# Designs tried in a protein design chat: VH-VL binders against q9h9l3. Part 264

Target 1, 176 residues: q9h9l3
Amino acid sequence: PRKMVAIDCEMVGTGPKGHVSSLARCSIVNYNGDVLYDEYILPPCHIVDYRTRWSGIRKQHMVNATPFKIARGQILKILTGKIVVGHAIHNDFKALQYFHPKSLTRDTSHIPPLNRKADCPENATMSLKHLTKKLLNRDIQVGKSGHSSVEDAQATMELYKLVEVEWEEHLARNPP

## First folded at step 13 (VH-VL)

Design D75 (framework fv_amlenetug)
Fold by ESMFold2-Fast, scan of step 13:
Structure D75 (fold): chain C 176 residues (1-176), chain A 120 residues (1-120), chain B 108 residues (1-108)
Amino acid sequence: as target 1 above (176 residues)
Amino acid sequence: EVQLLESGGGLVQTGGSLRLSCAASGFTFSNYAMTWVRQAPGKGLEWVSGISYSGEYTDYADSVKGRFTISRDNSQNTLYLQMNSLRAEDTAVYYCAKVRYYGSGSFDYWGQGTLVTVSS
Amino acid sequence: EIVLTQSPGTLSLSPGERATLSCRASQSVTDNYLAWYQQKPGQAPRLLIYGASTRATGIPDRFSGSGSGTDFTLTISRLEPEDFAVYYCQQRYSSPLTFGQGTKVEIK
């Protein structure tokens, strides 16, 4: 009977040649898709590459952005003790420098029944865009303005809901 | 108790310069983005400029871009607005305000304002 | 830039009445980025509502915010004498940050 949320983060490039991925936006939605958190986040290191085509992040978003340490505290307060749904969620947790228990983590890029419903190989890692199109008949991440982490988090929650009963039963019989 | 106190306003001739200051207390100034908002006599609120917690990122309204410079001294808990090439339409009460991070990034605390009057 | 248009420009009411103030955005904003402020003559603005519907600390429950997309509303359920003031909506969804032109709530 734990509460469930979905998360999606946007990263920018920091460090040498912008090769390090640093958190620059985080969106969290509840089970019904309502936004619980959506803030731009200022990395502690100099931003070398905004990766705007994918992240949607621009220099002007950094002016009122929440410092990483403060944002991390806010985000972790929301995530702690809840079932957290994400797509390739290890990237989000890595950017947050956070460990979430496997028993409370749901990764829609690694749920075999979800791939089966999409007519994809069970062990393949399919993109969020592909699964959303196949199973929800919705196009996300459209255009060159960058991705919306709110849109991505909402899509991720809806995808998980398609297999929730089946997957929770599987996890109860096969604990991580 | 959060307090923001503006100073440096006054009467100046067109083309002149003024430097506004905002002294902050009651919160960790170095952790928060800050902004300047102005209000011409009898008119509404107009955002002027913003600055990140570290001072690395700044933004300006088009009407002041190239003439005004926002800066901060985190060691002194003070926000500044350097105003150059002043015009009659810059006449306003200038408020400094603290950015609220959780929920909308609105401005949760404001100073009482300092009046800038630009005349010919 | 996103233009915020408030209506009515002036609202003349008596204490005890309900006030409904509108704010319309020229393009969609997420509700997390809309706020409402109150300003009394000779005073600095005071934050009332952030995230379209969340009351700021110390704000009485007679104030409520609602709306999403392009249409937002501030409601004062029963006007008190201290509520006669100018009210502004504000968006931070895109640069530049903008305020509405204000709605003046005055005594009839």
Scores: ipSAE 0.667, ipTM 0.851, lowest interface PAE 1.0, mean pLDDT 91

Design D76 (framework fv_amlenetug)
Fold by ESMFold2-Fast, scan of step 13:
Structure D76 (fold): chain C 176 residues (1-176), chain A 120 residues (1-120), chain B 108 residues (1-108)
Amino acid sequence: as target 1 above (176 residues)
Amino acid sequence: EVQLLESGGGLVQTGGSLRLSCAASGFTFSNYAMTWVRQAPGKGLEWVSGISYSGEYTDYADSVKGRFTISRDNSQNTLYLQMNSLRAEDTAVYYCAKVRYYGSGSFDYWGQGTLVTVSS
Amino acid sequence: EIVLTQSPGTLSLSPGERATLSCRASQSVSENYLAWYQQKPGQAPRLLIYGASTRATGIPDRFSGSGSGTDFTLTISRLEPEDFAVYYCQQRYSSPLTFGQGTKVEIK
């Protein structure tokens, strides 16, 4: 499974009342869970709401953060042509202002066999935290200091590996 | 290609003020975060202050917080450090350094340094 | 504040020997946020390693970094005369940014 990476992004609130989700951190790991990319990213618009409880982002992280345009170029260079695994990955691609081909996208929030293994309804959107606890017996996103996008990307890759053979066979028979 | 040149160091009395400058060339200054790092004679490196590419975000070491102000002029490709209420402990070579974005914000290029000596 | 403690303070070795320098963090640091610098007398510091293990441009392959969590190591596999210098680790995982106190590698 070379050419496969997992991604997780953290967003902050910009725009009126902080309602717009803007990219503020991105982590990408390889098949074995090694970090390929992990950078704080400075949105082009003023940050209204850091959403620190969930994002883990604080004002201090913005000092050395990579400007969005530069970060986007770096990230897209890593993602292009690879199978990209994520959880509710449409949110990450939206924040990146990026289209990734559906044939190369794997969303662990929309894989029925994975939900089945976790004793969850096949068509429900289960949280990454819940699936990781049920299937990997691992607690992620603990505490109130925000999530680790590296931890989330690593968990996402491990979850996908549990159903990789079955799901790749399904996709070969039912191309997206 | 990349060059950073510090200036403005010298002798100053305790309680005095100095403004350091760092002239940058060979890269798009307005795209990069910048930092000041100092080194007291015979001692190790101490991070002093950092500033985002736009100047919107700044941070300081506790030892200088409230006394030093970092700023930048992207139109002149120049980084500044305004140093007020100077103490003998602020005696050091002050380095200007460029933040590396790919690689966790380490410092890939450094100036030659400018010596600040604070005495009574 | 994350405190970085380097050991030993001074390492006395001969050219051709292996140097192993340690950096211990007071709390866990993501590998991505650990760097190593070399400083020769009268010169500005030079970036050697970033992301705990990635060599900076132009750095000879005898330099390598490793480690995770709280324990990080810089290894110089076969010391050259120009490698006798002071080495500093640095973290950018948490504010304020901190450096270790340095390890001096000197000729025995």
Scores: ipSAE 0.694, ipTM 0.855, lowest interface PAE 0.9, mean pLDDT 91

Design D77 (framework fv_amlenetug)
Fold by ESMFold2-Fast, scan of step 13:
Structure D77 (fold): chain C 176 residues (1-176), chain A 120 residues (1-120), chain B 108 residues (1-108)
Amino acid sequence: as target 1 above (176 residues)
Amino acid sequence: EVQLLESGGGLVQTGGSLRLSCAASGFTFSNYAMTWVRQAPGKGLEWVSGISYSGEYTDYADSVKGRFTISRDNSQNTLYLQMNSLRAEDTAVYYCAKVRYYGSGSFDYWGQGTLVTVSS
Amino acid sequence: EIVLTQSPGTLSLSPGERATLSCRASQSVSSNYLAWYQQKPGQAPRLLIYGASTRATGIPDRFSGSGSGTDFTLTISRLEPEDFAVYYCQQRYSSPLTFGQGTKVEIK
């Protein structure tokens, strides 16, 4: 079968008043949750706001961080030709400056049967934290020192597995 | 293929200063973070300092913070370590090393080292 | 800082034997951030394993790494004469970056 991976990225603020979101960490896991990629990434622009409460990124992480252009090449080699799972994944692709085919993209924030299993409105955009708690009985993104993109990518893959058979059948009959 | 060559080591008295250089070749130096690691005679490895590919971000071991300064000249493919207020416990072979991307901060290539001896 | 403790300090073995080296971290370390190095007398260290279990380019199959959390192991399945050296583990999971104190693999 076609290979599947899950991705989660952390962004920092660059540009005027830190309003631009730039990639600063990327984690990719395989179907079983094993880590394929997890690197800090140094944006080409000056970091104005680390957004540490959410990103977990601090200045010390930038010392050995992979330059954006090199990281992007490494990440795209992993993603190309695979089914890529993410949560609100458009934000990750935007930060990567990358287009992934919609037919190979799975966004756990836009899968109606997943919301249905969580007793949430089918067309609502639910947070990864909420869906993980409701469906996997697991607390992620705990505390105020930032999120773990590895933890988030692993949770995202596990959430997708709950609806994989049903959703793949739906997509086969209703191509995006 | 990849080569790192340290220089600038020698004998210096306590309280003195010394500047180490590391000449890099065989890779695009300006794309990689670099580090200094030292090894006291008969002892293990101790990380000293690191610098991002652009030179914008640096970090130091607590034992050298405020006394050592890491820098780089990407136009000359050279890494530097300025060592001030030297102490006897700074006596060591100093290695420069290249950071491996896709290895979470491991060091894939090392120079041969340069010996720094600090005595009174 | 995370302290890495290697054991044994010295391992005395003959060529052809299996070597098992331990590295224990004072706090849990993500395996992605654990590496092993080999150092021969008068030489710079050489990267053997990164990400706890991935062999670096050019490293023979007899070297393998394993472990997670606080316990990591480097195994040399059948010692060759050139394998008698000092081995160091290293973490970059938490600042500052630290190395273990080393395990010397010496000929019996």
Scores: ipSAE 0.687, ipTM 0.856, lowest interface PAE 1.0, mean pLDDT 91

Design D78 (framework fv_amlenetug)
Fold by ESMFold2-Fast, scan of step 13:
Structure D78 (fold): chain C 176 residues (1-176), chain A 120 residues (1-120), chain B 108 residues (1-108)
Amino acid sequence: as target 1 above (176 residues)
Amino acid sequence: EVQLLESGGGLVQTGGSLRLSCAASGFTFSNYAMTWVRQAPGKGLEWVSGISYSGEYTDYADSVKGRFTISRDNSQNTLYLQMNSLRAEDTAVYYCAKVRYYGSGSFDYWGQGTLVTVSS
Amino acid sequence: EIVLTQSPGTLSLSPGERATLSCRASQSVSNNYLAWYQQKPGQAPRLLIYGASTRATGIPDRFSGSGSGTDFTLTISRLEPEDFAVYYCQQRYSSPLTFGQGTKVEIK
């Protein structure tokens, strides 16, 4: 059985002028794209900017949201010991205040073979939306109501699967 | 064991006011969002209002917006529902329920309910 | 507002039979936000299933949930006498939170 999951988080702005990115939603899917976790998360600090166009988060989502401390514990139990796939995943780990081992981390924004398959420069940072359209012929993050972290996590897993054999072989020969 | 006990229900005239209370025990009340759900005699469940663990965020069903106010006192482990401008259609058993955090806002524990009867 | 429509309104069955209850949403609901409740006369509702398919603590394995998108199903594989009750589906995907109108499972 695979011990691999994909994660995508949504952040809202807290702190001065809403410049601090605080976790407000987290979605985790398994290898087949089934949802293992999807919860709205209430930051410990006052929300200054919902960043709704991108996050999809609105005030009403905060009513039943899981407090950050509790959500973090739930999420870390799922991630620990697994290969975790994400896109620009350092932002998600930073929002979780969590360090995941580099050897078990896969970032689809920094996999040269994936960019090559998309006819993009190997060392460029391409958006999840662009790679998904080019390689999976699928439109995600459609409209202005915000992104679906479930949709993004599912797309991220599917993108990784396109290069999984090649990239895992590369990592085995070049351990991080 | 988790227990939720509603009180404050009774008979009230149309246009009147009533305040419901829900006393919580057996869990860390201040860590959980809470909700009120009502059920008219012989009818189904209708969500009324919800409140975040700190009390900072609240939400209401359109049928009660502007008339009902949800609040909580974490020092007393008590949830409240202030009901103003009551109407005959507000007649129902009112349940207090605890939000489950893994399960996206499902309600894992419920009180026994308190009956509110609004008549003219 | 997302409307949840349950069918049938009433199921008349005997103990030992299989019960299949449907819940249809007016728009797509993420599985993680669909729950099922059981309510017996004079009692508060009891959580049965959350996340469309996960049994709540203490719920017997004869209860199972399935479905995705707009179509969800609650199945009771072999009805026990204590299972005759009203069942409600619920979504928290969109505000306001809504319940279905209920399906009554009654003794034939």
Scores: ipSAE 0.686, ipTM 0.857, lowest interface PAE 0.9, mean pLDDT 91

Design D79 (framework fv_amlenetug)
Fold by ESMFold2-Fast, scan of step 13:
Structure D79 (fold): chain C 176 residues (1-176), chain A 120 residues (1-120), chain B 108 residues (1-108)
Amino acid sequence: as target 1 above (176 residues)
Amino acid sequence: EVQLLESGGGLVQTGGSLRLSCAASGFTFSNYAMTWVRQAPGKGLEWVSGISYSGEYTDYADSVKGRFTISRDNSQNTLYLQMNSLRAEDTAVYYCAKVRYYGSGSFDYWGQGTLVTVSS
Amino acid sequence: EIVLTQSPGTLSLSPGERATLSCRASQSVSDKYLAWYQQKPGQAPRLLIYGASTRATGIPDRFSGSGSGTDFTLTISRLEPEDFAVYYCQQRYSSPLTFGQGTKVEIK
């Protein structure tokens, strides 16, 4: 029903010593958790470190991966004009080389009511895994094969929905 | 319009070599990943190999790994499959196909195929 | 390796009837990585459906795809003479890419 989506990206290491985080997978889900986008993305720079333990990305995923320039266009077309929900979402926007309006951005790592519901300090930055376990009674990011960006995006949307009414009211009174 | 035309198929003896070509037109070849898919007589489709748009990344089915090499020449809009140490079970029609990006790497255009017959 | 099992192997139907084709994966596959192809004798395969449920360009409305997880279905609501062919499902979720063994839709 809403013009709202949730996003989660996986990054690989490029540049000197693999210290630059480059987009290598993006998942976007709608309000109901249905997948709108889920593609492996080929960075323009040589991949130095796949960071597979966290990203789940391996060399074989790059063969049919969408080139960054093309993927970026597809992703931005989905995000433009919508409320975008993410967890530590500034990292995703940086990897996309994209500016999304603050008024349309919702970051579940910086929503005090969400931490309060999880019995955590309101100003602490809690991991997506912790909040999902405490508030949804669900284990995500399980195992040693890397994270699922689809699973993470779905969990992020469900977490936001727990505080949506309260947080939208807060933002209306305190515009970003 | 998009066209893919395979060539290079034929009869070859067990242990021999053959190089297939796929000439592409009607799209910006250098922007798209490409693949080879084969079909043995009376059987189903089997993915053989894939290559990224730049040629930097390649992958192979276990059955052909170490024997087949996929490559491309973006200046000539041509995809290649070098087949070495051929076996009777490699007998098949070989199709080249274009990867569709939106749609998670499905294959939106295919050539007509070229028949490779390996006999002993 | 993800194995895709199609059923039935052969469907014998008349024009005008509904065809329902099944594709089962040996492990869960994201629906975004499931496609269906049609192949007629002597011809290359033709993309019908990608992302489990999205029709490719030029594909008639009578073709529809559905499913998620391990169970996927291709439905042809009302068979036309040109629809008698072999149909293949395909996944790209995990390397290597795999196809099902095919379902032949033939005239009764």
Scores: ipSAE 0.673, ipTM 0.856, lowest interface PAE 1.0, mean pLDDT 91

Design D8 (framework fv_amlenetug)
Fold by ESMFold2-Fast, scan of step 13:
Structure D8 (fold): chain C 176 residues (1-176), chain A 120 residues (1-120), chain B 108 residues (1-108)
Amino acid sequence: as target 1 above (176 residues)
Amino acid sequence: EVQLLESGGGLVQTGGSLRLSCAASGFTFSNYAMTWVRQAPGKGLEWVSGISYSGEYTDYADSVKGRFTISRDNSQNTLYLQMNSLRAEDTAVYYCAKVRYYGSGSFDYWGQGTLVTVSS
Amino acid sequence: EIVLTQSPGTLSLSPGERATLSCRASQSVSDNYLAWYQQKPGQAPRLLIYGASTRATGIPDRFSGSGSGTDFTLTISRLEPEDFAVYYCQQRYSNPLTFGQGTKVEIK
């Protein structure tokens, strides 16, 4: 059986008016929610907007942060050959400048059975916070000091586990 | 194979200045954040200052902020600590150390240290 | 600032005995951000454990780390003569980076 991990990244704003999202923290957890990776990451370009309310990232986190190219190498070694679970995971892969095989990717923002269990429209993109509250009765991303990517990755894995059997059977019959 | 060698320590009067150097070899210096940690005689470890791989980001312990400046020369594989307005409380062995990226800010290699003695 | 309190301050043991060293944080820290160092007289510190429980390269199997939240432990299962040293815990979960005050493991 193939190993499964969950990922969540925090991004800061770079480029004109801080509109470009650049990777600044990445957390990866295993099936049981144990942390495999959690590092602050220094973007190669100047940070214009820390987006601290959402990212939890401040200038002080950049001092010992892993350079993007080194962090990318570390992260890809963990992700390669594994089933990777994320929420709106295309944003994480874009920030990593990485293409993960669709057959090994599970996006909890695009799993119709998960939305159905949450009494949400099956084709809507629901937030991680909403799905976690509705299905796990747990509040995440609480307060205004920024999100914890570890907390988000753990919640994402637990959400996927609610539909894992059903969704893996669907994918076996309908390979991506 | 990884080596860090500090230099520049010595005896200095209160209010004086010293510049410490740390020569690095055996790894790609320009890829790693570096730190200074000090230890007063008979006391424990105290983090002093850190610098990102590029030199763009720096941070300092409150006790040295405004008096010490960390810097680096990636072309010479050298880390520096400029110490101004020295106080008796700054007397310590100063270590430079390499940040370990996998393991969230642990320091995997340390120099032998250089002694700074501040007296009136 | 997160204060790390180590106990005991001094641990007097004989070679062959088990050493158990405690590190308590003033507030919860992620285990991914806790490290342990060994310092022998006249030498620089040496990294033993990072991520609370992962042994650094070259560190003997008798050293192990455990714990989460506010309570962390370094265990030396069978003390060798070279293990008598001062041990420090360190966190980088919150700025500023802090070390514990140290535990001295000395020969009884």
Scores: ipSAE 0.696, ipTM 0.863, lowest interface PAE 1.0, mean pLDDT 91

Design D80 (framework fv_amlenetug)
Fold by ESMFold2-Fast, scan of step 13:
Structure D80 (fold): chain C 176 residues (1-176), chain A 120 residues (1-120), chain B 108 residues (1-108)
Amino acid sequence: as target 1 above (176 residues)
Amino acid sequence: EVQLLESGGGLVQTGGSLRLSCAASGFTFSNYAMTWVRQAPGKGLEWVSGISYSGEYTDYADSVKGRFTISRDNSQNTLYLQMNSLRAEDTAVYYCAKVRYYGSGSFDYWGQGTLVTVSS
Amino acid sequence: EIVLTQSPGTLSLSPGERATLSCRASQSVSDSYLAWYQQKPGQAPRLLIYGASTRATGIPDRFSGSGSGTDFTLTISRLEPEDFAVYYCQQRYSSPLTFGQGTKVEIK
């Protein structure tokens, strides 16, 4: 059992004009890419904008969706005490209304060696799609019917594994 | 501890109406999505309808859309299925079931079922 | 609509034998959304496996689930007399929620 997981969340729009991002799906995979969690989540507030082009979420997914409070408890049990890998992971933690220790957080959108391997500026925020294509030669988020959070979490873990040894050593010498 | 008890089944004529009830106990009913699943005599399971924990979201099998309405009363811990314009092919045992969260869409507890017979 | 096709329709075996039941989906289904149920005559279905491979509470370890994508399997390692029943697979990956047609495990 590796103490490292990757997470990707999908958000829908709630609040005025759908501008608030509320958690509506969460996928978590282990080190090998096996799915540990993948559930649709029902926000406590009325959904104004499903953002289906990006989220892949439709009204039908809400029928059996786990209420936010229950889903949050399930997700946090999986994340607590583990190294959590994500891409632009601040957005996921914000949607979860959760604080994860920075020492156990790995954000593939902010790892300079990863950008360097992709021939990108070290301090730029590159999309998951771009890094995955450049470094793994794999196309993700294809089409216009929404992203797969499982696919995104799996890609995120694979990207981190490319720099894991180097980055963990850096963090050991330079704690966040 | 967890119990689901269906009622309201019986014999009804083609074109008639019937309302099924499912009384829930032993869990926080208002926190869980619920479903109706039916089984025709000697046949397999067929999903009929589902409802979110709040009652805000519902879904139906194509065979019952426009004729059946699922609803719930969280204050009374009761799930309902209003069945209108009944057809012979609606003859089945109707089960209510509780949705399991974590393993989405699976049903961890079922009622004993109530028989609905539609005849001419 | 995702169609789940179970095979064989009937499996005739003796107590102590291994049972292997197949469920094939018409399109790929995420592991998290595949479940198996057992139903005995005159009784409501009982949840056996959820998430393709996780045993439900109280289910004996002789029951196991496996598979991914379009091909899923329920295995009973050594049939006990109480295991002779009808078994259904079920998906909630896509609406409408669907069940397989069932596999009857009967005494030879």
Scores: ipSAE 0.671, ipTM 0.852, lowest interface PAE 0.9, mean pLDDT 91

Design D81 (framework fv_amlenetug)
Fold by ESMFold2-Fast, scan of step 13:
Structure D81 (fold): chain C 176 residues (1-176), chain A 120 residues (1-120), chain B 108 residues (1-108)
Amino acid sequence: as target 1 above (176 residues)
Amino acid sequence: EVQLLESGGGLVQTGGSLRLSCAASGFTFSNYAMTWVRQAPGKGLEWVSGISYSGEYTDYADSVKGRFTISRDNSQNTLYLQMNSLRAEDTAVYYCAKVRYYGSGSFDYWGQGTLVTVSS
Amino acid sequence: EIVLTQSPGTLSLSPGERATLSCRASQSVSDHYLAWYQQKPGQAPRLLIYGASTRATGIPDRFSGSGSGTDFTLTISRLEPEDFAVYYCQQRYSSPLTFGQGTKVEIK
């Protein structure tokens, strides 16, 4: 069995009107929820919109932030060869400019058994906050100061554990 | 090897100005955030100011905000601290330090420090 | 700002003894953002531990760090003569970056 980690990234707006999502923080936790990586990351392009209400990122976080190229190398070294769990994880991989094998990727926003346990339509994309409240009876992303990517990564791993046995069996029978 | 050499310290009168320099070698200076940390005689460490690798982002301790300006010249591998409106409380050894990125953003290399004495 | 409180202020021990130094944060700090430094008289600080528990390059294995949340500990399992120094904890989890006031480990 392969090692498993969960990832959650925070993005800021760069480019015209701040519409490009650029990586500005990344948190990675192991199977037990222990933090393996948690760093602020400085995009190579000028930040137009911090999106602070959601990202929790402010200008002061950029002072000691790791340059994108260096952070990307550190993150990829952790992710390579592991099963990576995330929520709407395509957005994280896009921000990392990284392709992770689909066979080793687990997206908690697209796991039908997980939605079923939450009394949600199997093919709907439910928010991490909603699934965590329904299935773990835990409130995350509370307040107006932005999200904690560590909290989100930990919640994502716990959600995956609820369906891990069932979903891994499904994937073994129906490889992506 | 990695080396940080501070200069510019000395005796200055209250209300005066002084500019500290830190010459860096042995690493790609332009890739790393840098910091100034000071230590008053017989006291502990106090963070003063930080600057991003590009120089675009800076931050300051409240005690120096509005009086000190951190800057860098990546073409010369040099970090600066411009100190204005100096007070007796600014008397300290000033260290420049290199930010270590992975694991806490701690400071993995420090200069030997330069003493700034502000007379009252 | 996050205040780091170190205890004890002074620890008087003999070579060969175990030293346990505490650092308590006024609010929860991610483990990844806590570091420990050693400073000897007349010298610049030296990084010992980063990410609460990871030894920096060249640091002997008698030094270990642990803790999470608000409570962090630096342990020196068997004091050597060169270990008598002042030790500082530091956080970068929240701005402004802060250091503890220091713990002096002195020879008895």
Scores: ipSAE 0.700, ipTM 0.858, lowest interface PAE 0.9, mean pLDDT 91

